# Ledger of designs, part 10: miniprotein binders against q9rrp1

Target 1, 274 residues: q9rrp1
Amino acid sequence: MASLNSALRTAQHVRTATRGALLWGYEQKLAREVKANGKLPRHLGLILDGNRRFARAAGLQREMGHSFGADKAHEVLQWCLELGIPSATIWVLSTDNGSREPAELAHILSLLEREARQLAVDPRIHANRVRVRAIGQHDNFPPQVLAALNNLEESTAGYEGMRLNIAVGYGGREEIVDAVQSYLRTQAAQGATLEQAAENLTPDAIGAHLYAADQPDPDFIIRTSGEIRLSGFMLWQSVYSEYYFCDVYWPGFRRVDFLRALRDFQGRDRRFGK
Key: E = the ipSAE of ESMFold2; O = the ipSAE of OpenDDE; V2 = 0.75 times the mean of E and O plus 0.25 times the DockQ between their complexes.

## First folded at step 3 (miniprotein)

Design sg3 (at its last look DockQ between E and O 0.49; V2 from the best seeds 0.00; counts 0 for: pae E 10.3 > 1.5, pTM E .579 < .8)
Fold by ESMFold2-Fast, scan of step 3:
Structure sg3 (fold): chain B 274 residues (1-274), chain A 81 residues (1-81)
Amino acid sequence: as target 1 above (274 residues)
Amino acid sequence: SPEELEKRLEEAEKALEYAEDLLKEAGDPELRYAIRALEWIAKLLERLRKEGNPEIQDRIKQLLTKLEELAQRIQELKSRE
């Protein structure tokens, strides 16, 4: 009774009850269709929205919603690995924290530290040679959080399998400003005047200085929670992306929802300007 | 740390209480949220048990028993459909 086997049996029992026979059949059909088609996003963007609303709707503490969301992110990473998606960027924490209480923000950062340390030793990461990088502005993070993120990046820096970007302290406007600053510093180091730097500036020059410049632009972006907006996510890179908006909160995002999104992507026409 | 471990156990306990309350109201959205909460709790308890701390093993066993009771209630609700 009171054992690990008990928890595993309960999780399986709950999953069976959740899916039912009909939903299970539908998920299997979708999985077969997605695999048969073979067209996958080259770079998948994920806006993980709804953790707080999930918790609020259930009467749970906000901290629980973020823990549920972290667990869901691990499930979705597994689904990406199973399908062979080459790159993914997951938006976990924005630069805008004005609506968060200090205690909630402290909990999110503590959770981020724990999750980063867990990923650094995760067998899935190393077996699949996943290169993990935290993107965003991190200078104001607690030192232990920054150390955990840096360790995760260093531990995976040599891998050439899946590329996973964890966007934390991330905002699209801030990314563009950082890119322009990086570009200007490169020009200054080469002895360019301000006028020469202005003359040399191109869209490609900005693109070369974005956080994930070594990866293709996202070609598919999924947002949960039913809000039909990107909120600045990969603002520069998403110009030609296909968008999919799912009405469930992130912790409630199911494998069937993921497969439906991919099936929808597979049915879309060629994008102009790829 | 002992403080972090206690906080995670408190999170699991509160999540079980809220899942039980959701099941009392028995709408489709409430049922979905309750199922998701139980799935998350099961994974959390699995992780905590894997860490092997002897001091918490009895509490984990109690929480797993409550989790199984709630999962059985969900199964009973589903069988009516």
Scores: ipSAE 0.000, ipTM 0.363, lowest interface PAE 10.7, mean pLDDT 80
Fold by ESMFold2, look of step 4:
Structure sg3 (fold): chain B 274 residues (1-274), chain A 81 residues (1-81)
Amino acid sequence: as target 1 above (274 residues)
Amino acid sequence: SPEELEKRLEEAEKALEYAEDLLKEAGDPELRYAIRALEWIAKLLERLRKEGNPEIQDRIKQLLTKLEELAQRIQELKSRE
């Protein structure tokens, strides 16, 4: 190949070969159906699972699975923006860092730094005025990762077009503990005794102290890799969420898979509290 | 930096090897994963091309040649199905 322009033609060729006219037609029909229905998640939760299994099935180092997964997250962000989904939370790293090999954790953190830096200058973020927040416990992150996350948050802090939460160092039980601690500090600052704080404790009081309390609860949560569990993702907020468990590993998650999940959401008979 | 560019090119080479191995198995899940790898490589190559570093142009051309070969292999597999 003689030029870099052929790389763009090759990328188009690969996408054509992999989608086929029939699959492309089905995806377009599905996209029209989803848009015409109009019922979209107000807050979409995404549990990015299967990176390690994707790599294992392929004979790759597990680190490459995470790299593929990071690129997929950018694709899904684009799909959310195209549809106008107003809030999304993506779970990229749990608090249970001790169950991972140190080299894998270091790679995930280096990817997080790179991706945060890239998002901070991403034209889509700024053109669509996406407010990006990192939620979770970050005390033990390397300084360069913290700096990248802080820069991303600061550069988007005034935006009101879409809200993107990146759950990193996140666990639902830890979030609840942090919320209770925040509640108790507020009560103490107001002069409440422990007995008064206990009397004032309600579900709404805890909910007001969660990391992203200013956003509606997620109404739709997608988990890839076929695992049928939430593993503590948004544990407090997900009580009325509809759940979709996709059999595809996260790096293999296609736009048609995303649209199928949304169509399933549109067909659900949601009953709060049932 | 030159070190970052080298790491990205190495990732592309490993992803191409992965895609090639998956195509030998000729299954729908493996084909899906191979397609994802090729899409990732194409996006990476465009990013590196736009950065304009002349030092890596020949390596990008080599990767493009392999990418085309694998894309043609995908067309062959889809034609039989």
Scores: ipSAE 0.000, ipTM 0.379, lowest interface PAE 10.3, mean pLDDT 78
Fold by OpenDDE base, look of step 4:
Structure sg3 (fold): chain B 274 residues (1-274), chain A 81 residues (1-81)
Amino acid sequence: as target 1 above (274 residues)
Amino acid sequence: SPEELEKRLEEAEKALEYAEDLLKEAGDPELRYAIRALEWIAKLLERLRKEGNPEIQDRIKQLLTKLEELAQRIQELKSRE
């Protein structure tokens, strides 16, 4: 009987052989160096890009590229937990993704529903007390997707471990508009005039109404796919973020690539505009 | 659901067929993609195995056997370089 442990070991040995014993030794060295330095992001941003390009380069259907991308997100969550990264935001779906083929969007939403249902029962989420939130505009999502996201949020709402934000239907300009609208509604509920609301409007007042405002701003943002842009990801919060652009498609992103990015962050002097 | 498990097994089967097709060209890019496919399939099959549905367990074992065969073939191709 082929043991799954044999197949996994064989696949890992093939991976290790194909990358040379040098790359595994290097990854373990790099993991020790990153851990020994101790300077980790308090909040890690991840722009998940290249799923379709991965599928195309692999001769796979686009759908498989998204499935591989979802599985990669579970690996990165594990790596964040192993390193003790307190917060992470992963960008899965943008507001601009409305321009995608309806079939691709339906598949991504179905995948999101599946992954949300899986996370809600994932022993790693519960054992590590990971608080999961969906951030973005979800009003137009299918009811079953909304129900799966809400159940995931409710099932983890009392957890004080790692914070995981899943950015879906997320846009950075839309988040600022929603924050300003939330601020204005709060001011109105307090009996403020429009003039008083304008006078009281500060950067901190907007910040208090952003998605996941109870978390620190992202210290470090990683984008995959070789694209050198943020595309509005955490537009307000990214003012003092460090950026790392990795020329690897998201489904191809490796633990060594993640550790290289963290080593790069560790070498940076964060001046905060000083 | 059992239907969702079946759909995931079909995804694993298609990914194995794809990995096998990549191994026909045996180029460095193709071998890298085949290895990534096998790593994904192995993780998928491990999740499906842990879900504990008895109806799919024999199919998981068959896919694991094919995964091991393809992994050996990749190792052989790399030993000739």
Scores: ipSAE 0.025, ipTM 0.310, lowest interface PAE 5.9, mean pLDDT 83
ESMFold2 (binder alone), look of step 4: mean pLDDT 78; pTM 0.701

Design sg4
Fold by ESMFold2-Fast, scan of step 3:
Structure sg4 (fold): chain B 274 residues (1-274), chain A 81 residues (1-81)
Amino acid sequence: as target 1 above (274 residues)
Amino acid sequence: SPEELEKRLEEAERILEYAELLLKEAGDPELRYAIRLLEWIAKLLERLRKEGNPEIQDRIKQLLTKLEELAQRIQELKSRE
């Protein structure tokens, strides 16, 4: 029922946005407020939720919802670049696909391949020196998808402008397990015994072996679709993050929604040490 | 069924309303998104038209006219960049 009410709110928001002059004025006011404040997330987390529910609410094929979600991710990347947000992680596909039909998963992976190939040649990526990485577990992906993701990572590996992580086949618990495995392999390569590795293990050691360890922890996480949970997104890194939950479905997420979230972030008490 | 056809027409109307909203933003991503919506709805409306139900054909024609109006606006917006 909550999902239905969220869809209805999205439809009402669309109708309200038809008063373009009022929304334009409000968006410009928000943009001025955000720029005047100047405080931006150092690392923005985005849980891109609601593609299926958006498609259902709009009477579209489910596959169309994922395509519109990808288009929205491009729009939000542009907004991040325009504001100068230095790092972002977008959660596209989790490790938990139990409720997805094989055809839907195949479509998402095909879309991911297309998007990775498009990003690799996107002028915005190269002009803004955006370093793009896919994070998660990818061993079972089709070879052409892996090739596209690897090409995107290799073509942007030298960039130091913005950092963009695409979390795909991603789960927070799986990330922690991967970090522990990576830590143990590093210890073994240094000739440590299992006992020495156990004694050398610290929270910082785990942190150093996470997928995006070269970046700051996310200080702000936005989830669309009205679900008030993180579902394990950046489970280790999000301990001190601020959270914003937006009722709109991801494909319906607008620049005004983005600016409102940032203004909310700017109004919150600073974390210790900030 | 007649109820299924009516629901699909309601879906088409909602999609066209959203496409019209996107045209107000007039950015390249919004125009691209609007084009995808219009392409999908054109296929849906053409399929519904081919089914030949006389009771809904006038409504389908109205929606096709709205779609053509929005498509024309997209072309105009693209030509002014």
Scores: ipSAE 0.000, ipTM 0.170, lowest interface PAE 13.4, mean pLDDT 79

Design sg5
Fold by ESMFold2-Fast, scan of step 3:
Structure sg5 (fold): chain B 274 residues (1-274), chain A 81 residues (1-81)
Amino acid sequence: as target 1 above (274 residues)
Amino acid sequence: SPEELEKRLEEAEKILELAEYLLKEAGDPELRYAIRLLEWIAKLLERLRKEGNPEIQDRIKQLLTKLEELAQRIQELKSRE
């Protein structure tokens, strides 16, 4: 692998060098400002949008856009680790795949299996004690995909560093339904009647039964591709979140874009119940 | 399967051709896209090499050589800035 390593090092050095002095200086200024401020999201939500449009714009097949998107997710995870962001949820695959061709969905699931297996043995995950969970509805996933996700969760379950949630087969309404079902099963186990369970139901009870209930609600959500909506992402938990909508496609999301979003977050006043 | 492996090699060849075309255009956005495509190809070729199929090793070697040529061309373009 000497020839591959040589090529990778050359590409990496050229990539660093191709940044303009002004752009490089601006990114460094942003990084210093973000670090100096010190206010980071306690839980960062990421809606990874634009893989297909990126591929189309670059003259590539759509499947390649998803692969570039996965690579970008690894870069952004590294940026989160470097800054010390405590929790992140990334939305990879929704419950509503009705518009996707079966071949595209199969490719996304195959890519998910590959990425889950890679993360399970990633030195970065273990060195930083990152606890990885897949959240969503997974009953319809192929057995090999479920096995890969379960292995990733089990191999990181004891970690108390960064929390990383991978939202796959995820929808906000489905999460709320799952939370209500979980709540009702808990009530039934305690001997409550249906009427008692109904009277005991509170917003906090729903919150306690959401997929990532042991983590704070997301305080900052970034969506790429210029779409100005959340599409149900963390529907219950996002009521008081700050939102940032970036016009770049996810695979084209740069460190400077990430830093600008964080600086914007740092400049915002967040007020609950006012 | 051999059919899937052949398709992945064809994908790698097409992406290298696209990277070469982008380098010909030589703008900053094109150069950034070319670098990213070469990085993606490097990962793909590493993955295919690890799968250990002897019948594709010569083809992987040829694609790695092309990747190195394009990476050197990027470096040359940068030095002419």
Scores: ipSAE 0.000, ipTM 0.200, lowest interface PAE 15.7, mean pLDDT 79

Design sg6
Fold by ESMFold2-Fast, scan of step 3:
Structure sg6 (fold): chain B 274 residues (1-274), chain A 81 residues (1-81)
Amino acid sequence: as target 1 above (274 residues)
Amino acid sequence: SPEELEKRLEEAEKILEFAEDLLKYAGDPELRYAIRLLEWIAKLLERLRKEGNPEIQDRIKQLLTKLEELAQRIQELKSRE
């Protein structure tokens, strides 16, 4: 009955709103436990899965599922800021869109443009000095979407608070190919022959040419929807990541689910150590 | 914007209607899903309330009343297990 009691307590909190504090203590206790432990992900990866299934289960249009998913991303960003998580990468749109209808893809790109424009002027972004970057392959995006993403990056480029990467048009295999191409162009600029470039290639050289190379590798990755796979998310960087698979659909992902995932992450160091 | 607030309220209304429809089936999966929808709506309504728009306050109160009604009905259904 805990979930029903939580729903009733949430409804009462919203209804009485002027009365201080949450009506349930578990979330606050869990937040205190997470903060007391002090171990946070250095770089949190988030695979935002379940928008379509959420909408289908609710009898709503797919477009509403993506809008609810965007709202959830804003909530989770706030939770990351509250806890002081230094870096996060959120996977919004894959390179593989073969299964998406053109109208759905157009809607996602329109939503992405709107969200990028809103983030560029969001007081939370500027007050917390959040540096936002879009990672992935963007050459085929509509010009207005690309302009919105570029404006967001430029308006936050000088910030050294939280690092937020929005993975759009992103695929792990494509990232590795892009890194190798970047490495080869750097070698060519230095006058290296193809043979010299091959001899100079190391795992660290590839790592240095990945999209978010100036950030630590993700040490914790959360995927919603109960799907137990990474689908190539941060394929090179995730070799030593801890993974957490949550059964809820992304728009239904609650602060208590987030805190439980973090507590699980904190507990993993204790399970096999000492 | 006023258009965005109206869109969010319409979305909240549709989700509450769907949550109410789930109660017809009275199974544990449907009840668990209805609870999650009510939790999401409660957070959305709290976010909209914080914006302090007087014109939407009555509409928010109506939606909160509906949410409380559905939460009570879920509790009644759970008590039958």
Scores: ipSAE 0.000, ipTM 0.377, lowest interface PAE 12.0, mean pLDDT 79

Design sg7
Fold by ESMFold2-Fast, scan of step 3:
Structure sg7 (fold): chain B 274 residues (1-274), chain A 81 residues (1-81)
Amino acid sequence: as target 1 above (274 residues)
Amino acid sequence: SPEELEKRLEEAEKILEYAEDLLKEAGDPELRLAIRLLEWIAKFLERLRKEGNPEIQDRIKQLLTKLEELAQRIQELKSRE
């Protein structure tokens, strides 16, 4: 009997090793296919969904889900840098916090402060000349969070490598309102009347006043957790975006999932023939 | 209730299963996540043990044994790097 049990344990270890090798091989095949195709998103949008559900599914506290989510964002940034994706916008915190408990929101803001301070001194950011900006409405953030975000932006402002936008306090409708206000203030500064400003308003004029106007519109958006909606993410600029909905929770999002999404994007380019 | 206690223990088992699945991938990010999950499981099980419920002490010991098994496998995978 002891000999039989030993053999079964060995068989289980061999099966585990074989499954791991097969997945590794599949990931390497995907990486080769993505690199061989060569077409990458010009601007990748990421909706980081599922931190709470991940924590619940794993029997963990909600706060731990957000910490794992932050760890995953660092991994995905590395994958973007390895592939040479020129721009990415990650949606970390919405303007709509109505469903969050005050303690959870306080934890998310504390985590955001810590992550911003760590990114500001991250050798990857400086070596790859990543320009980091926080986009959204920040006026009501705690002063220490604002200071951390401002320091991150200032320390990377001169970089011309990858563009990384961290969407915090972000909502698509709020972005459009901010763009219109910015447009109207620009018109007023040039001496335009209200009627002239109205006549000069075009889609391009609104586009020029969006948060990341110096970057191309996102051509590919990935949302985790299986929710098949954008929830207002980059509402104006996503009109012609391709989207990919992955059913894994954000902290569980793997490199193979990322590569599969990119391969799918590359297949869609083939269909449009523009 | 015994039903609520079983749910808590089943959650711990599910976390260990997830950690074991991460070891099949054997990538650095997967190993890092597995290590963090095992740390959190250890804290959870230690908290349950300190509560002193005699009905679950044997189950806690069994789950700790599984945790130790997975920790040894992580060490083996790290030594292969």
Scores: ipSAE 0.000, ipTM 0.156, lowest interface PAE 17.8, mean pLDDT 79

Design sg8
Fold by ESMFold2-Fast, scan of step 3:
Order: structure tokens, then sequence, then C-alpha cells
Structure sg8 (fold): chain B 274 residues (1-274), chain A 81 residues (1-81)
């Protein structure tokens, strides 16, 4: 049992309730401001950075940082659904794994399999009619990981609500190469010569063969962890995107941080025209 | 109105559940946020209790009991530091 005097003091502090009311209202005020403005990203890009540094700062194993990062992705998906953001791409795993130990990469892929299986049966996904796709290069993934990703895509393929892309094994330069290869194979199937294919090549032709070609280009990209670069994220599609760089590590990214980023986006003048 | 009163009680229940979940995490930010939520609920329940509506007194008593339970858990968590 806690001491009576300590318990009474805690209950009395709880009963005064001045600051709690103000903080409770602040997040709702930001959400109302964002909704009142009405301008939302048509396609939100998220570069999830800082899982390792979050774990290190907390004195935890590195692998726990990735699990906390996955939990945060579920929270952010909920915030996107609440606000009505129509499309989002989250960057989970790049093609460049040179700085990762094999055991860490194996853990990330195991976590990805588990998360993909969980999303496939998540009531939020089905109730909100979220179409989920994995984008990137997957040929070297373990068969069980690929099966989980394919099942997630198949179970949501008919949905027309929100579009969610999970970028795994993703790199912007690799996406462009894949788009060119896809374009050339389409031209060859139509009987075009190499010269005809070259003459028919336009920026729009490349755009039509990117991984999420049926969606608008991202108009807003958020990166956590304070790094002020995109690292090739949606390299072709991001040429006119607005960027927001947040200093918090991804697992520490709060709803108020998300709402502040959206409010900032709403205040920006976009380059291609008003 | 009766509809507004029921809505406030339902909101109080959900906030107490959320505060309890935050306390399970036992992190410093979670603990501070739980305290702020419990302060707000305590103020709301005290106002409703003083209004003397007999039909809701049992629900208010249950929520105040849960609030006191969570306040005790905060004391336990603080004693570990």
Amino acid sequence: as target 1 above (274 residues)
Amino acid sequence: SPEELEKRLEEAEKILEYAEDLLKEAGDPELRYAILLLEWIAQLLERLRKEGNPEIQDRIKQLLTKLEELAQRIQELKSRE
C-alpha cells in the first residue's frame, strides 16, 4: 500500500486538473485547424528514420527499435484515416543494406512478414477499404515474406478508400530502371523496334511504368530523425513535393508532430502554380 | 442535456482506459501524459458528483474508484525511481 499522505497528495494534484485540460484541447485544436483549412496532401510520403537511434537513446536492443517503429506506423495509419488523407507511401526498407548486419536484416524481414499478415486481417484496413501494396524489388526476399506481402495485396486489391504503399526493398534509382525495363518490354510486346521505342519515350511514359503509377505524385514528404535529404525516396515523383524534416526519431513521432507538419504544409505555396 | 451527460461519462470511461494503457508502458512521457489525463477526468467527475444527479452517482463512484486505483499506480511507479 502507498502511504495515505502520498496517495491523497496525488489524488489532489489529479483533481486540480488545469494543465491537463489545456493539453487535452491543444491536439484537438490543431486537428480542427487542419480540417477547417481542408487542404490535405493528395499523396503523403513518409521516410521512417531513427528506429536504431531511438533504441540506443532508451538503452534498449536495436531490434526493439524496429518493433516500436512498426507500432508507430500503425498509429500514423490511424491518423491518416481519421483525417481522410487519400494516399500514403511509407519507406520501411531500402535496397541499400550495406550498413546492416545480416542478423538485423533477418529480423526486419521477419517483422515485415508478421506485420503484413497482421494488416491483411486488420479490421481498420477492411472497414476503411484501404488498398495496400508493397512496392520495391522483392526477388531476394524469403518465400514466406513474399507470400505474406502478396496475400496482403490480394486481400485489399478491390478497395477504393485509402491507398497505402509499403516501400520495401525500395530505391528510387532502381524504381526508374524497373520503369524503363517495363516500358521497353511493353513496346517490344507491341512489335516496336528499339528506334520506335526511343521515339515514343516521354516523361509520362516513364511515369506510367513506376510502381504506383495509378496514384498522384506525392505532394508532401515527411522525414523523421533530422536528416535533411530524401535519399532517393520516390526520386521521379518527388520533383515538385514539399518537404518537412522533423527532428524526433520515428518511434517518438507524436500526433501533435503530425498535425503541425500538416498545418505547415497547408501554409506553403506550391511551385507549379497558383 | 441527458445525451450530453451520457456522452461525457462515456468519454471519461474511454480516457481512463487510455490512461491505464499509458501506465502499462511505464515510460516517463507516458507517465506524464497519464497524469494530465487523470487530472482532467478528476475535475470533470468532481463537478458531476457535486451536481447530485442520483441516476449517475453509481457510475461516477465506479469512475472515481478507477481514478484512485490509477493514482495509486502512479505512486508505485514513482517509488521505483
Scores: ipSAE 0.000, ipTM 0.154, lowest interface PAE 15.3, mean pLDDT 78

Design sg9
Fold by ESMFold2-Fast, scan of step 3:
Structure sg9 (fold): chain B 274 residues (1-274), chain A 81 residues (1-81)
Amino acid sequence: as target 1 above (274 residues)
Amino acid sequence: SPEELEKLLEEAEKILEYAEDLLKEAGDPELRYAIRLLEWIAKLLEYLRKLGNPEIQDRIKQLLTKLEELAQRIQELKSRE
């Protein structure tokens, strides 16, 4: 006969298995509903937050959280491809690193190099004709990281399928400054005086010089870890975006969480699609 | 850290058991769910192996062998064999 402790463990196991089956069934129902509705983001923004807290909660080294986070980014890319989302921007590394220890930053950059090299030869990238670009300020990155990012961009530059932007060394204020600088250099090349350049500056001119100007503005932005702010993510382009804040840590972000976010998007204003 | 490593290996074992149970039901949706679980466990075991703790290497190898057995079973089911 089973002891009380044995019976309690069995009950917990049954409850866990039942919960898993119910979650899986719910996920399939959500997937059918999302596909039936047919409205998808034209450009999905993803703010990847919670890697450090996930690692801490799991009793793992902080660096492991970033590795799990990279794996999750691959899963979410697959979900985007399955649904046919035409453009996505994922925010991996900010320009504001004041709270990061040098060893953590070095690890993130090393992981970025590894992931860029793997993506460049990923059959999924080439089969789906995914154009991958790193956006942000990269001048201070190690040469091997820059080489890996450049190789990934060059190997996918001709693709006309999904557009994937990896925001690294990215900040919204810095993007706007870079756009204005790019605009001014273009004006100077055309022989404009400073006064003429100032008179010619419009919101559309700034928009034309942003990092992903060849893509539509993000119409849906998801942030994980429960923090209810954008922290400057695509600051200029996100003026009319819908926002979804999920309380799970990024490495724990499940397909049901993704599908719930999309269902929520589908229930909102149809300004960015029908 | 050592206590959490043991806990993660126990969770990995339980998830592999759940995946094995799913394969007994032999539907396309069950196969899809089982694949997700095995992919997650494969990543977890890879990262735990990289930590280089000698005490858990044999257990990681055992779990990886079970993972490979289940992956082979999934391929058989996908081919309807």
Scores: ipSAE 0.000, ipTM 0.149, lowest interface PAE 17.7, mean pLDDT 79

Design sh9
Fold by ESMFold2-Fast, scan of step 3:
Structure sh9 (fold): chain B 274 residues (1-274), chain A 81 residues (1-81)
Amino acid sequence: as target 1 above (274 residues)
Amino acid sequence: SPEEIQDRIKQLATKLRELAQRIEKAGNPELEEAAKILEYALDLLKELAQEGDPELEKELRWAERLLELIEKLLERLKKRE
């Protein structure tokens, strides 16, 4: 028995080392391939889906799923910074909350306040000069949540490094309506008549009034949870985006999944302009 | 071939799942650890099999050896009852 137990311990130790080597080697291979290619998304869209299903599958409380999801967002931000991705938009909370219980929504908003406050003092944000902006419709948010988001935006507004948009209270159709309203108010301020405003309206004019208009359109969008749709995420800007759908739930999204998605992006041609 | 490798990985995962209750019942910490390490290794081998890694055959043989040692230890523990 001692000889068999010793053999098992040796094989187990070797297998642990092999597991570590496999994971490290695979990640290093993917990272080398991604870096060697050099083509990165100019603006990465992330639809963070599966927090509730992750918690359910793991036998955890629903609220823990959202907390793990927030932790994963911090990990993915770090991966974006390491690779030098210049812009990212993460979709955290939709305008459509009809399927959420009031207690769950309250918890998500409380978590958002905490994360915004923590991000505002995060050394990674300031060292990398990350400009953080909350995009969406926020009028119905609790005042303390709005204050935390405004403070985060204000404290990073002068940064010219990576641009990070946190889409909260966000819907693509609502964004387009907001863009048209913004366009019309700009025209009115310039003394244009309604007819002149109509004549001046172009796709580029709408684009100029979208929430992240100072950034390029997303060229790559990743959605977790296996849902094969965008659900209106950056509806106007995503017309020519490449899409990647990953079966893992957001809190289970691994660095290898991220690198594999980027490698896939690098192998694709955009279907407009060539 | 790639199909043979994928089938071998599936066979290992199936055998490990079939042994799960016996491993738990044995109350042996080394067996539980070995089973978890093998499960992680098999998940990584599935990823590598999709990539066509030439080192995959070597790693798969180690996974097969670890399962054999798990089976032998379970048999030995049963015999000592």
Scores: ipSAE 0.000, ipTM 0.206, lowest interface PAE 11.3, mean pLDDT 81

